# VH-VL binders against ADP-ribosylation factor GTPase-activating protein AGD1 (AGD1): the designs that were tried, part 37

Target 1, 225 residues: ADP-ribosylation factor GTPase-activating protein AGD1 (AGD1), of Arabidopsis thaliana (Mouse-ear cress) (q9fit8r1to225)
Amino acid sequence: MHFAKLDDSPMFRQQMQSMEESAELLRLRCLRFYKGCRKYTEGLGEGYDADIGFVNALESFGGGHNDPVCVAFGGPVMTKFTIALREIGTYKEVLRSQVEHMLSDRLLQFVNGDVHEVKEARKRFDKATITYDQAREKYLSLRKSTRLDVAATIEEDLHSARTTFEQARFHLVSALSNAESKKRFEFLEAVSGTMDAHLRFFKQGYELLHQMEPFINQVLAYAHQ
Key: E = the ipSAE of ESMFold2; O = the ipSAE of OpenDDE; V2 = 0.75 times the mean of E and O plus 0.25 times the DockQ between their complexes.

## First folded at step 15 (VH-VL; framework fv_recaticimab)

Design r114 (from r107 with heavy chain D31Y; at its last look DockQ between E and O 0.33; V2 from the best seeds 0.00; counts 0 for: pae E 3.0 > 2)
Fold by OpenDDE, look of step 15:
Structure r114 (fold): chain C 225 residues (1-225), chain A 122 residues (1-122), chain B 112 residues (1-112)
Amino acid sequence: as target 1 above (225 residues)
Amino acid sequence: QVQLVQSGAEVKKPGASVKVSCKASGYKFTYYYMHWVRQAPGQGLEWMGYINPDSGGTNYHQNFKDRVTMTRDTSISTAYMELSRLRSDDTAVYYCARVPWYYDSHGWFDPWGQGTTVTVSS
Amino acid sequence: DIVMSQSPSSLSASVGDRVTITCKSSQSVLYSYNNKNYLAWYQQKPGKSPKLLIYWASTRESGVPDRFSGSGSGTDFTLTISSLQPEDFATYYCQQYYNYWTFGQGTKLEIK
């Protein structure tokens, strides 16, 4: 594995820090958005329950009966309506599930996975840096009078510490690059997918209810005679 | 004593390649990055790139990225710099230099090789 | 790339003179983490390789005479020769190693 391609200049380190700061800001934003998404999906669930409650109430009133009285005040149309509303309820559940899967779960994965890896990589890098610095100081403190075997050991330790440091740096950069790449691609896909899910929901609902339009008009015409 | 000894002067035609060697002694060759710097006649110093003799990893200046190849033979503690597609403006003294500080990119050059004169002429 | 600008490009002086060479970087070469300036000074005599004089802007290399001193921080640096000696006539270069490696254009110190 080649680690030498990564520059260990102060400038590079500063760039890494900037990237980490950006990642942290994104993490916070994702968390806030995630909370909003959860509230939304919970609301959809509650809405579904309320819808079913309404359907049940309407059925109890007349939509589920074929007696002459219920027929007289529009029972058959109500039945059609309750059937349609139940179907729409299923669409709502699908929407809820889609938002949860395509958006909420992805946000959480980004926060708990990708960003978390950056943080862990930073910790390792920091530790490696300290070790490397200590080894360097020991090496620099060597005197001409120092035993050759001691000097050799110190030099070897320094080399080992440097290698570890380089590996840690590589992992941190890789984690940062990964987080950056996901930022651009996954969020766009998630949001666009969510938009499409909503469009489908309303389209399906509209098409279903639109089929009732003739019946609605008929009933209204009758009521105004 | 730390020493860097470079190969002798080269005369090349345009379009040819040149390979300069730098033999290191007096220290562990693989522990220190080796850099290459050139100096055109009467001009300043221009950094070309470096190699990690341990891993063989390289980092080249953008101006040379497509024409320079740095290699090493650890068995004889020797670094090589090959420059291809030579042109007249490549005429210069080429130096190898060690970075004595244990940083990848944080260091001054000490010592320097004696330099290798490369002349590119038709 | 960080651009290093030396001043003057050339100067004439006499033995015993105090000589000052300045170097300016296009951006700061001070690293906040360790509070070190990533700047070096080199001396080059005709037909010879550069020789390290100063590193970390102000640390004199072993074997370099006391008459050589480096100062400055951030973007402005100075090499001073307190009392010029005959062997000091040469070209001097500043170098940053904060972001890759770049050199000043050099200052040629000649005998007056």
Scores: ipSAE 0.575, ipTM 0.809, lowest interface PAE 1.2, mean pLDDT 92
Fold by ESMFold2, look of step 15:
Structure r114 (fold): chain C 225 residues (1-225), chain A 122 residues (1-122), chain B 112 residues (1-112)
Amino acid sequence: as target 1 above (225 residues)
Amino acid sequence: QVQLVQSGAEVKKPGASVKVSCKASGYKFTYYYMHWVRQAPGQGLEWMGYINPDSGGTNYHQNFKDRVTMTRDTSISTAYMELSRLRSDDTAVYYCARVPWYYDSHGWFDPWGQGTTVTVSS
Amino acid sequence: DIVMSQSPSSLSASVGDRVTITCKSSQSVLYSYNNKNYLAWYQQKPGKSPKLLIYWASTRESGVPDRFSGSGSGTDFTLTISSLQPEDFATYYCQQYYNYWTFGQGTKLEIK
């Protein structure tokens, strides 16, 4: 937060407005990112479903390990391949779940929670400002001939309106500060966690298929005889 | 009846300091920001800074930031402006002026003090 | 800083004349949030402190004669004296209080 001065002033309010506009622009960017994230995780889910369908078809084609078609494909080795392919599908589902939790949920919380709070704080600030400005204008219009009880009421209303105004101003500044803080910390952490989830996914897949390499070579060598 | 009464004329040597007082009457002193403005002979008006007499918080124009100190004593409704390391071009009339808009630094000035002439000469 | 430019720098006129003084700011001093122009006009007689005439660009201060009026918005402002009186010969300053406080250089109104 980089307010040049905390006095209520045109400059201070322009700084607040600038931060609100930045928060709205960030909200729109977060919505687009959230939609991209949802499309990605839905694609992973569809890919998982396709993996299961492919493995089921391959297992059905091979029959039992004593079936002639199964023996022609290397029998027990082909069963190892179908088990490995099914396991890769489960890794994909884990990745989908991690991306959803780490990134999608955080993006949605910012859009629906933090930016909404800024908008509500602005509305309360605007209302309190109108009331305070009206009270100040009434006080400015006081005459020396004004009845003492009327003048006392106007001063009491002025003090009350100022208190409400300063509370609303502080709340709006706090909401803006919270939204600004989330730009810098939550999103970096979430994106980094998503990258780590991808690293784990590919590492698990690589290690699984790498341990299948002797069986792949066995089948290829047999097929070339 | 709202009035700002300033301390009397001062003659100072270069390098000295001057402290001008501004006593407020006829209104609630802590409700309104107090500003200081100076006017060199034959010149226009130059804003120097303000004080919030309730909190004591200040804001100074960059030209005076290193040399000016604004204070107040709420018990006697008096604001002070002290200018240090005086130069001959600090010769001017120094005014206090109130913003009559409740708890707002950004307003017009009404009233002004009568002015304090500060002459800086060797 | 918002620069305030007054025109003319000096003006000769006769009692009874209509006089206009202009003030131009380098940036708008209209704050759209409250729809107010943060501009004031002051009168200063020799040896005296400035006296407020107009605030919010067009609102006459209490006790200021009706012959003084302010107009304009945004960056262009005018002080008008509709029928000049002997006591109106003075220097006039505009001032913005939108972003800090700056004054015009003054307009000296003299007898012709």
Scores: ipSAE 0.435, ipTM 0.732, lowest interface PAE 3.0, mean pLDDT 88
ESMFold2 (binder alone), look of step 15: mean pLDDT 94; pTM 0.954

Design r115 (from r107 with heavy chain S105T; at its last look DockQ between E and O 0.52; V2 from the best seeds 0.00; counts 0 for: pae O 4.1 > 2)
Fold by OpenDDE, look of step 15:
Structure r115 (fold): chain C 225 residues (1-225), chain A 122 residues (1-122), chain B 112 residues (1-112)
Amino acid sequence: as target 1 above (225 residues)
Amino acid sequence: QVQLVQSGAEVKKPGASVKVSCKASGYKFTDYYMHWVRQAPGQGLEWMGYINPDSGGTNYHQNFKDRVTMTRDTSISTAYMELSRLRSDDTAVYYCARVPWYYDTHGWFDPWGQGTTVTVSS
Amino acid sequence: DIVMSQSPSSLSASVGDRVTITCKSSQSVLYSYNNKNYLAWYQQKPGKSPKLLIYWASTRESGVPDRFSGSGSGTDFTLTISSLQPEDFATYYCQQYYNYWTFGQGTKLEIK
């Protein structure tokens, strides 16, 4: 199979190298960002645990109890609060999961998948280039006195090397093109999705706690009497 | 001996098409790229494009992409260049030339055909 | 496109003279991978097709007299005729094949 549409010029090769360098820089940035994302999601998990700990402590103090003593210091309100906090905890877990899926996993896929394919394709291309060059040199070194069978073998080798070279070049270009296409859309979608996830988290939490506002005001009013 | 022999002179009217042939001999036709270069009277050389005689793949200069068609007949080791929608500024000598570097698209031209004069006049 | 500029556009010389033609490219035609300059020189006589003289900037084609020599690297190249012969009066072209193919405007060498 011939890939005649691709011009194997020094300029073209330099352009490919430039693209690869850009991809490598992006890879490094992605890795750094990935590390940050992981720390963040870990923190969210730890935060969730702490939140549950706080809820449990509050319940132990007075929430969830209906004895006269607990009622006297706002037990019913505390119960409402603990219920709300537990629900918010579930939202936090959802947020954590969303960040992990929309950002961390995608970053990792880009690094270990798309960029990795570029690197592998480059290796194959380099190897094929060397082999092709060698085959050409051998062909050009043929003399009129060279045995016909030897000449035929050298020519066949050249054809084979060319085919391999063209395939390798095609694969490298394809890999680069794929990486470039993903660069633009995947990251924008991931980041925007993450922003939306955060907005939803805070909106849900706010709405839930806002329902407690009347009770909070009542308790405060009572306490100041 | 490696030789490229082109077809004879052509006189065409504006808007017409011209097809120039280049017959190769002395080497394996499909192993080398065939290029086309033109030269207007008293002017320099302008590369038009090339064809891979083995696959039939072509690469044209942007200035000619819409008007030039390069083909080949491997059975008679002949390359063709057709230029359509001719205009006066297409008047030139058209050359076929082989890239001497085996299976390489980026090389020098050797040998050249003798050239084909194409005159476009009303 | 890489632009090739030759100097001079024309020159007059006598038989036996040393002649130098310069060619400049708008960008380097040196390929770092193989350390080769993708530049060729051609000779064209009136009514004839161009003839290859030099390739890879300094390699003389077989059959070309040793009085012809090419030198230079990167963006600056020179064709030298050490001792001009009567048959050397012609137009000379430089060509790059680093990125597609472009030619200089030519240098016409005339008899003084």
Scores: ipSAE 0.568, ipTM 0.800, lowest interface PAE 1.0, mean pLDDT 92
Fold by ESMFold2, look of step 17:
Structure r115 (fold): chain C 225 residues (1-225), chain A 122 residues (1-122), chain B 112 residues (1-112)
Amino acid sequence: as target 1 above (225 residues)
Amino acid sequence: QVQLVQSGAEVKKPGASVKVSCKASGYKFTDYYMHWVRQAPGQGLEWMGYINPDSGGTNYHQNFKDRVTMTRDTSISTAYMELSRLRSDDTAVYYCARVPWYYDTHGWFDPWGQGTTVTVSS
Amino acid sequence: DIVMSQSPSSLSASVGDRVTITCKSSQSVLYSYNNKNYLAWYQQKPGKSPKLLIYWASTRESGVPDRFSGSGSGTDFTLTISSLQPEDFATYYCQQYYNYWTFGQGTKLEIK
């Protein structure tokens, strides 16, 4: 959600750490989900390859329009069947590509990109915090008797450390907010898009085979003679 | 020598407002947050709020949020606390206090001002 | 708010005594990130403003006598005066600055 208070404080830093822990837990679940999605899309790809191989074998067995074996199998109607089976394989390849683009790629980007950026931002923030705390301790210890050139160096280092710290803090806040946004919105849309892709796949397959019904019936009626 | 010097004692009627000043010296006024704390007679210490003297940003305790205003004038290194709609239980000593941890609200208080006694009586 | 509870509320002691004052917070004031306890101790004499003794739970401020020491972590803290002096009779407050700024109710240290 939203940071309750943006001013630097122990409570603000606890909120950041809580969000980092939440992002890491989600990363682990996303990684498991990604592995499942990858296996699924690999299976669709292998199924497509198998579909093409099956159709090629059927075409070779049939021997073309003027071949005696082709005539024995009902000739031009069997060619319509092999064309339809090839098109179904194409629909499967489209589904594989859509699941990969809509879901698998987004899961991987979250795991390897968004959460990685959070971890790198945390490292930079921790380093900047150490430097800033050290500079503030030196500034706290300044005395009126401190040499003016030493005091000037301490003050310059303090202001530089403050600038770096605030930049690192803002960057970490931005990285956490981005990861939280992905959790709330983008995964819901990705999963819903994947379901829609499956709906379209089965609808296309059904409509194609429904158009083949008269040719299926034609062959069955011929074989019944 | 770091020092906070507050304005003098005030006597007010219920319903009035009071504005207490706190002049800082001996340090860079904008480097450190300024807080206000009050102490009713014979009672403990109650935090009221703070101001960032660099930005002018403020944060008030919920109990004072609708009645307190904290401001500053960086040209004279002075912070102000104004409390409105005074009641008799606002009778207290009001302190300003600096957080000596550079540019951080979350620190201890050093030094404290000498205190400003505000008496609210009809 | 984090509630700070001091014990005792009042204490009578003699010069030379060892005195301990406890302070308990309703929540931990230790931030493990920087390993600091966000706790301070103040001394207040009648008619005067509070004076800092200890910050970060155990760090003595410059000019504070070494008979004053702070200890504890998390929720439980103590202020110890190892050998009480006449000038140490005062009211003592603990304060947390972890989440907002709250003070204990005070411990009044009196001559026995």
Scores: ipSAE 0.532, ipTM 0.820, lowest interface PAE 1.9, mean pLDDT 88
ESMFold2, look of step 15: ipSAE 0.482; ipTM 0.789
ESMFold2 (binder alone), look of step 15: mean pLDDT 93; pTM 0.947
ESMFold2 (binder alone), look of step 17: mean pLDDT 93; pTM 0.946
OpenDDE, look of step 17: ipSAE 0.027; ipTM 0.542

Design r116 (from r107 with light chain Y31F; at its last look DockQ between E and O 0.29; V2 from the best seeds 0.47)
Fold by OpenDDE, look of step 15:
Structure r116 (fold): chain C 225 residues (1-225), chain A 122 residues (1-122), chain B 112 residues (1-112)
Amino acid sequence: as target 1 above (225 residues)
Amino acid sequence: QVQLVQSGAEVKKPGASVKVSCKASGYKFTDYYMHWVRQAPGQGLEWMGYINPDSGGTNYHQNFKDRVTMTRDTSISTAYMELSRLRSDDTAVYYCARVPWYYDSHGWFDPWGQGTTVTVSS
Amino acid sequence: DIVMSQSPSSLSASVGDRVTITCKSSQSVLFSYNNKNYLAWYQQKPGKSPKLLIYWASTRESGVPDRFSGSGSGTDFTLTISSLQPEDFATYYCQQYYNYWTFGQGTKLEIK
C-alpha cells in the first residue's frame, strides 16, 4: 500500500497500525519458515555424512584393484561408482550452501533487519507523538495575559515538536513501505533460486551416474554368463 | 481578529474557469491549512480540498481532482481556488475555511470566509 | 468516505422549546489514542457562512451560548438547544474530520 499523501489523520494512523500488524504476521511466518529451512539444511548435511559412510563401506568391500576377489566383485566399476558418489556429495554440499544463502539468510535478514526497523521507527514515532501532544497542550493553554516572550517560546517548541513528529512519521512509513516491497519480490526470488538450485543438483547427479551406464551393463552381462 | 475575506461574485459560462480568492488576516498565513467548501443552492456542504500555504501541498477531493487547482500567495496571505470546465451544477457558494494548524490535517473549520457566489449559466 | 446522516432534515419549533438534532456517522469517528470524537457542529443562517458551534463533539466554541450543547461518541451524536431563542432559527450541520471532511445533509430549524 503506497501512501499517496501523508495526511496525518486518525484514519491514516490506523492504516499505519494495520500495516505494522501485517508486517508482524509476516515476521512470524518468516521465522517459522526459517526454522524449517534450517532443519532441511541440517538434514542435507547429515545425509552427506551418511553418503560418505556408505561410500567408505563400499570401498572397503571392493577395495584393492589388484585383488582377484575384488575384480570378481566388479571392483573397477565399484571404484568408479564410489568416485561418482563422492562427487555427488559435493553437489549436495553446494545445494545446502545455496539454500542457506539464498533463502535462510534472507529470511533472517528480513526479520532482524527490515521488520526490526519498523519496530524501532514505531518507538520513535510514539515518542515524538507524545512530545508533540504535550507541546500542543501548552500552546493551547496560553492566555492573552501571557508574556510575549513566553508565548513565543511555547510556539517555537510546538513547531519543533511538529517537525520531529513529521520526520518520525516519514521514517515509519518508509520502513513499512520497504518491508512491503520485499514481500513481493525478495522472497519470490529466493524461492525461485532455491528451486533452480535443486534442479541443478539432480541434473548434475543424473549426468554423472549416466556415464556409468555402459560399465553397469558390462558387469551385468558378465554376471549372467 | 482572524478573518477570511473572499473575492466577489462571479458569473461564468459553461466550459469557462473561475478563480476565487481568499485573503487571510489576523494570523500567520503559512501556519494553517486553507480549505475550500462549496454549497449549491438549497443544498448541503461539500468539501473540495485544501492547501498547505507553507509548502504549497494540496489535497483535492476525488470529485474535483481533475478540475480544481488551489494555490497561494504567501506575500499577501491569499489563497486561490480555480475551478475549470465549469458546468451548471457548479453553481454554488464557495467558501474558504481555516483548519487549526496544531491539529495538522484533521481539524474543524474556523473561521469561514463570507463565501463567493459562482453562477454558471448559458 | 464517512457518510454523515442527520435527523431530522427539518423541524419546526417554538421559542423556548428544547430542540435535539441527531447525527450518525457510517463509521466511528472516535480516535482511541486520545479518546476524542472528531465531530463538529455548525450553524448557518440564510445568506451567511457556517459558524462553528461545537468541536470534539462536546466542546463549545468561545462565544457560543450555553444553551447549545453537544453529546455522543463513536457513531451517534446529538446537538441540543435547551431553550430555543429567536436567533437560533437556522440550518445546522454536523461534520466529521476523522477521515477527510464530510458533512451531514443539514437540519433546517424553522419557527412554528
Scores: ipSAE 0.675, ipTM 0.850, lowest interface PAE 0.9, mean pLDDT 93
Fold by ESMFold2, look of step 18:
Structure r116 (fold): chain C 225 residues (1-225), chain A 122 residues (1-122), chain B 112 residues (1-112)
Amino acid sequence: as target 1 above (225 residues)
Amino acid sequence: QVQLVQSGAEVKKPGASVKVSCKASGYKFTDYYMHWVRQAPGQGLEWMGYINPDSGGTNYHQNFKDRVTMTRDTSISTAYMELSRLRSDDTAVYYCARVPWYYDSHGWFDPWGQGTTVTVSS
Amino acid sequence: DIVMSQSPSSLSASVGDRVTITCKSSQSVLFSYNNKNYLAWYQQKPGKSPKLLIYWASTRESGVPDRFSGSGSGTDFTLTISSLQPEDFATYYCQQYYNYWTFGQGTKLEIK
């Protein structure tokens, strides 16, 4: 939050408007990014479904224990392969969930939550400003000849309008500061966490397949003989 | 009637300080910002700064920031402007002026004090 | 700072004349949010403090004669005295209060 001065002034109002415009531009980029993230996680889900389908087909193709096709696929070694492939599919579903939690949900919260709060705070501020300006106009117009009870009412309305105005102004400043804080840290952290999730996914897949290497070599050696 | 009454004329030597008072009456002193404006002989008006008499918060024009101090005493509805390290070109009439727009520094001036002549001569 | 330029610097006129004083700001003093021009006009007689005539560019202060009127918006402003009276011979200043507070250099109105 980089407010130069918190006193209400044309400059302060212009600073608030500038921050609101910046937040709206970022909201549009976040919405676009969210749509890309959703398409990506849908693709991971479809990929998981395809993995399961492939493994199911491979298991079905293997047939009974006396079948020459079953022997050609190495019998007990083939079972290790289908278990490994199913596990890799599970890793993909974990990755999908992590991207959704770490990135997609945070983008959506900014778009529908944080920026929405700024817009609502602006509406309340504008309404409070109108009431306060009207009260200040009445107060400016007071004469020494104004009845004391009328003057007292105008002064009470003025002080009430000022309280409401300052509360609305503070809330708008707070909403803008919150949105600004999200710009600085949360998105970088979320993207970095997403990259780490991908690192773990590929490491898990590699380690699993690496453990299969002796069995791969065994089947290849059998097939060549 | 809303009124601002300033302290009397001052004659100072270069390097001295002057403190001008401005006593407000006829309105709630803490509800309105108080500004200070000066006018050198035969010259126009030059804004110096303001004080919020409620909070004591101040804002000074860059030309005076290092030499001016604005204060107030709410118990006697009086604002003060002190200008230090006086130079001959500080010779002027010094005015206090109220912003009648409730609790807003950004407004027009009404009323003005009667002015305080400060003469700086060697 | 917003520089305020008045024209003319001095002016000679007779009782009954219509006089016009212009004031130009180096940037707009119209605040679009409230649609107000942050501009005032003052009258100053010799040996006296300035007296408010007009605020918000065109709003006449209570007790100011109808012959004084203000107009203009943004950067260009005018003070008009429709029928000059003997008591109107003075120096007139415009002032902006949009960003800091700056005054025009003044227009001295003298009797012909």
Scores: ipSAE 0.617, ipTM 0.857, lowest interface PAE 1.6, mean pLDDT 89
ESMFold2, look of step 15: ipSAE 0.312; ipTM 0.730
ESMFold2 (binder alone), look of step 15: mean pLDDT 94; pTM 0.949
ESMFold2 (binder alone), look of step 18: mean pLDDT 94; pTM 0.950
OpenDDE, look of step 18: ipSAE 0.448; ipTM 0.753

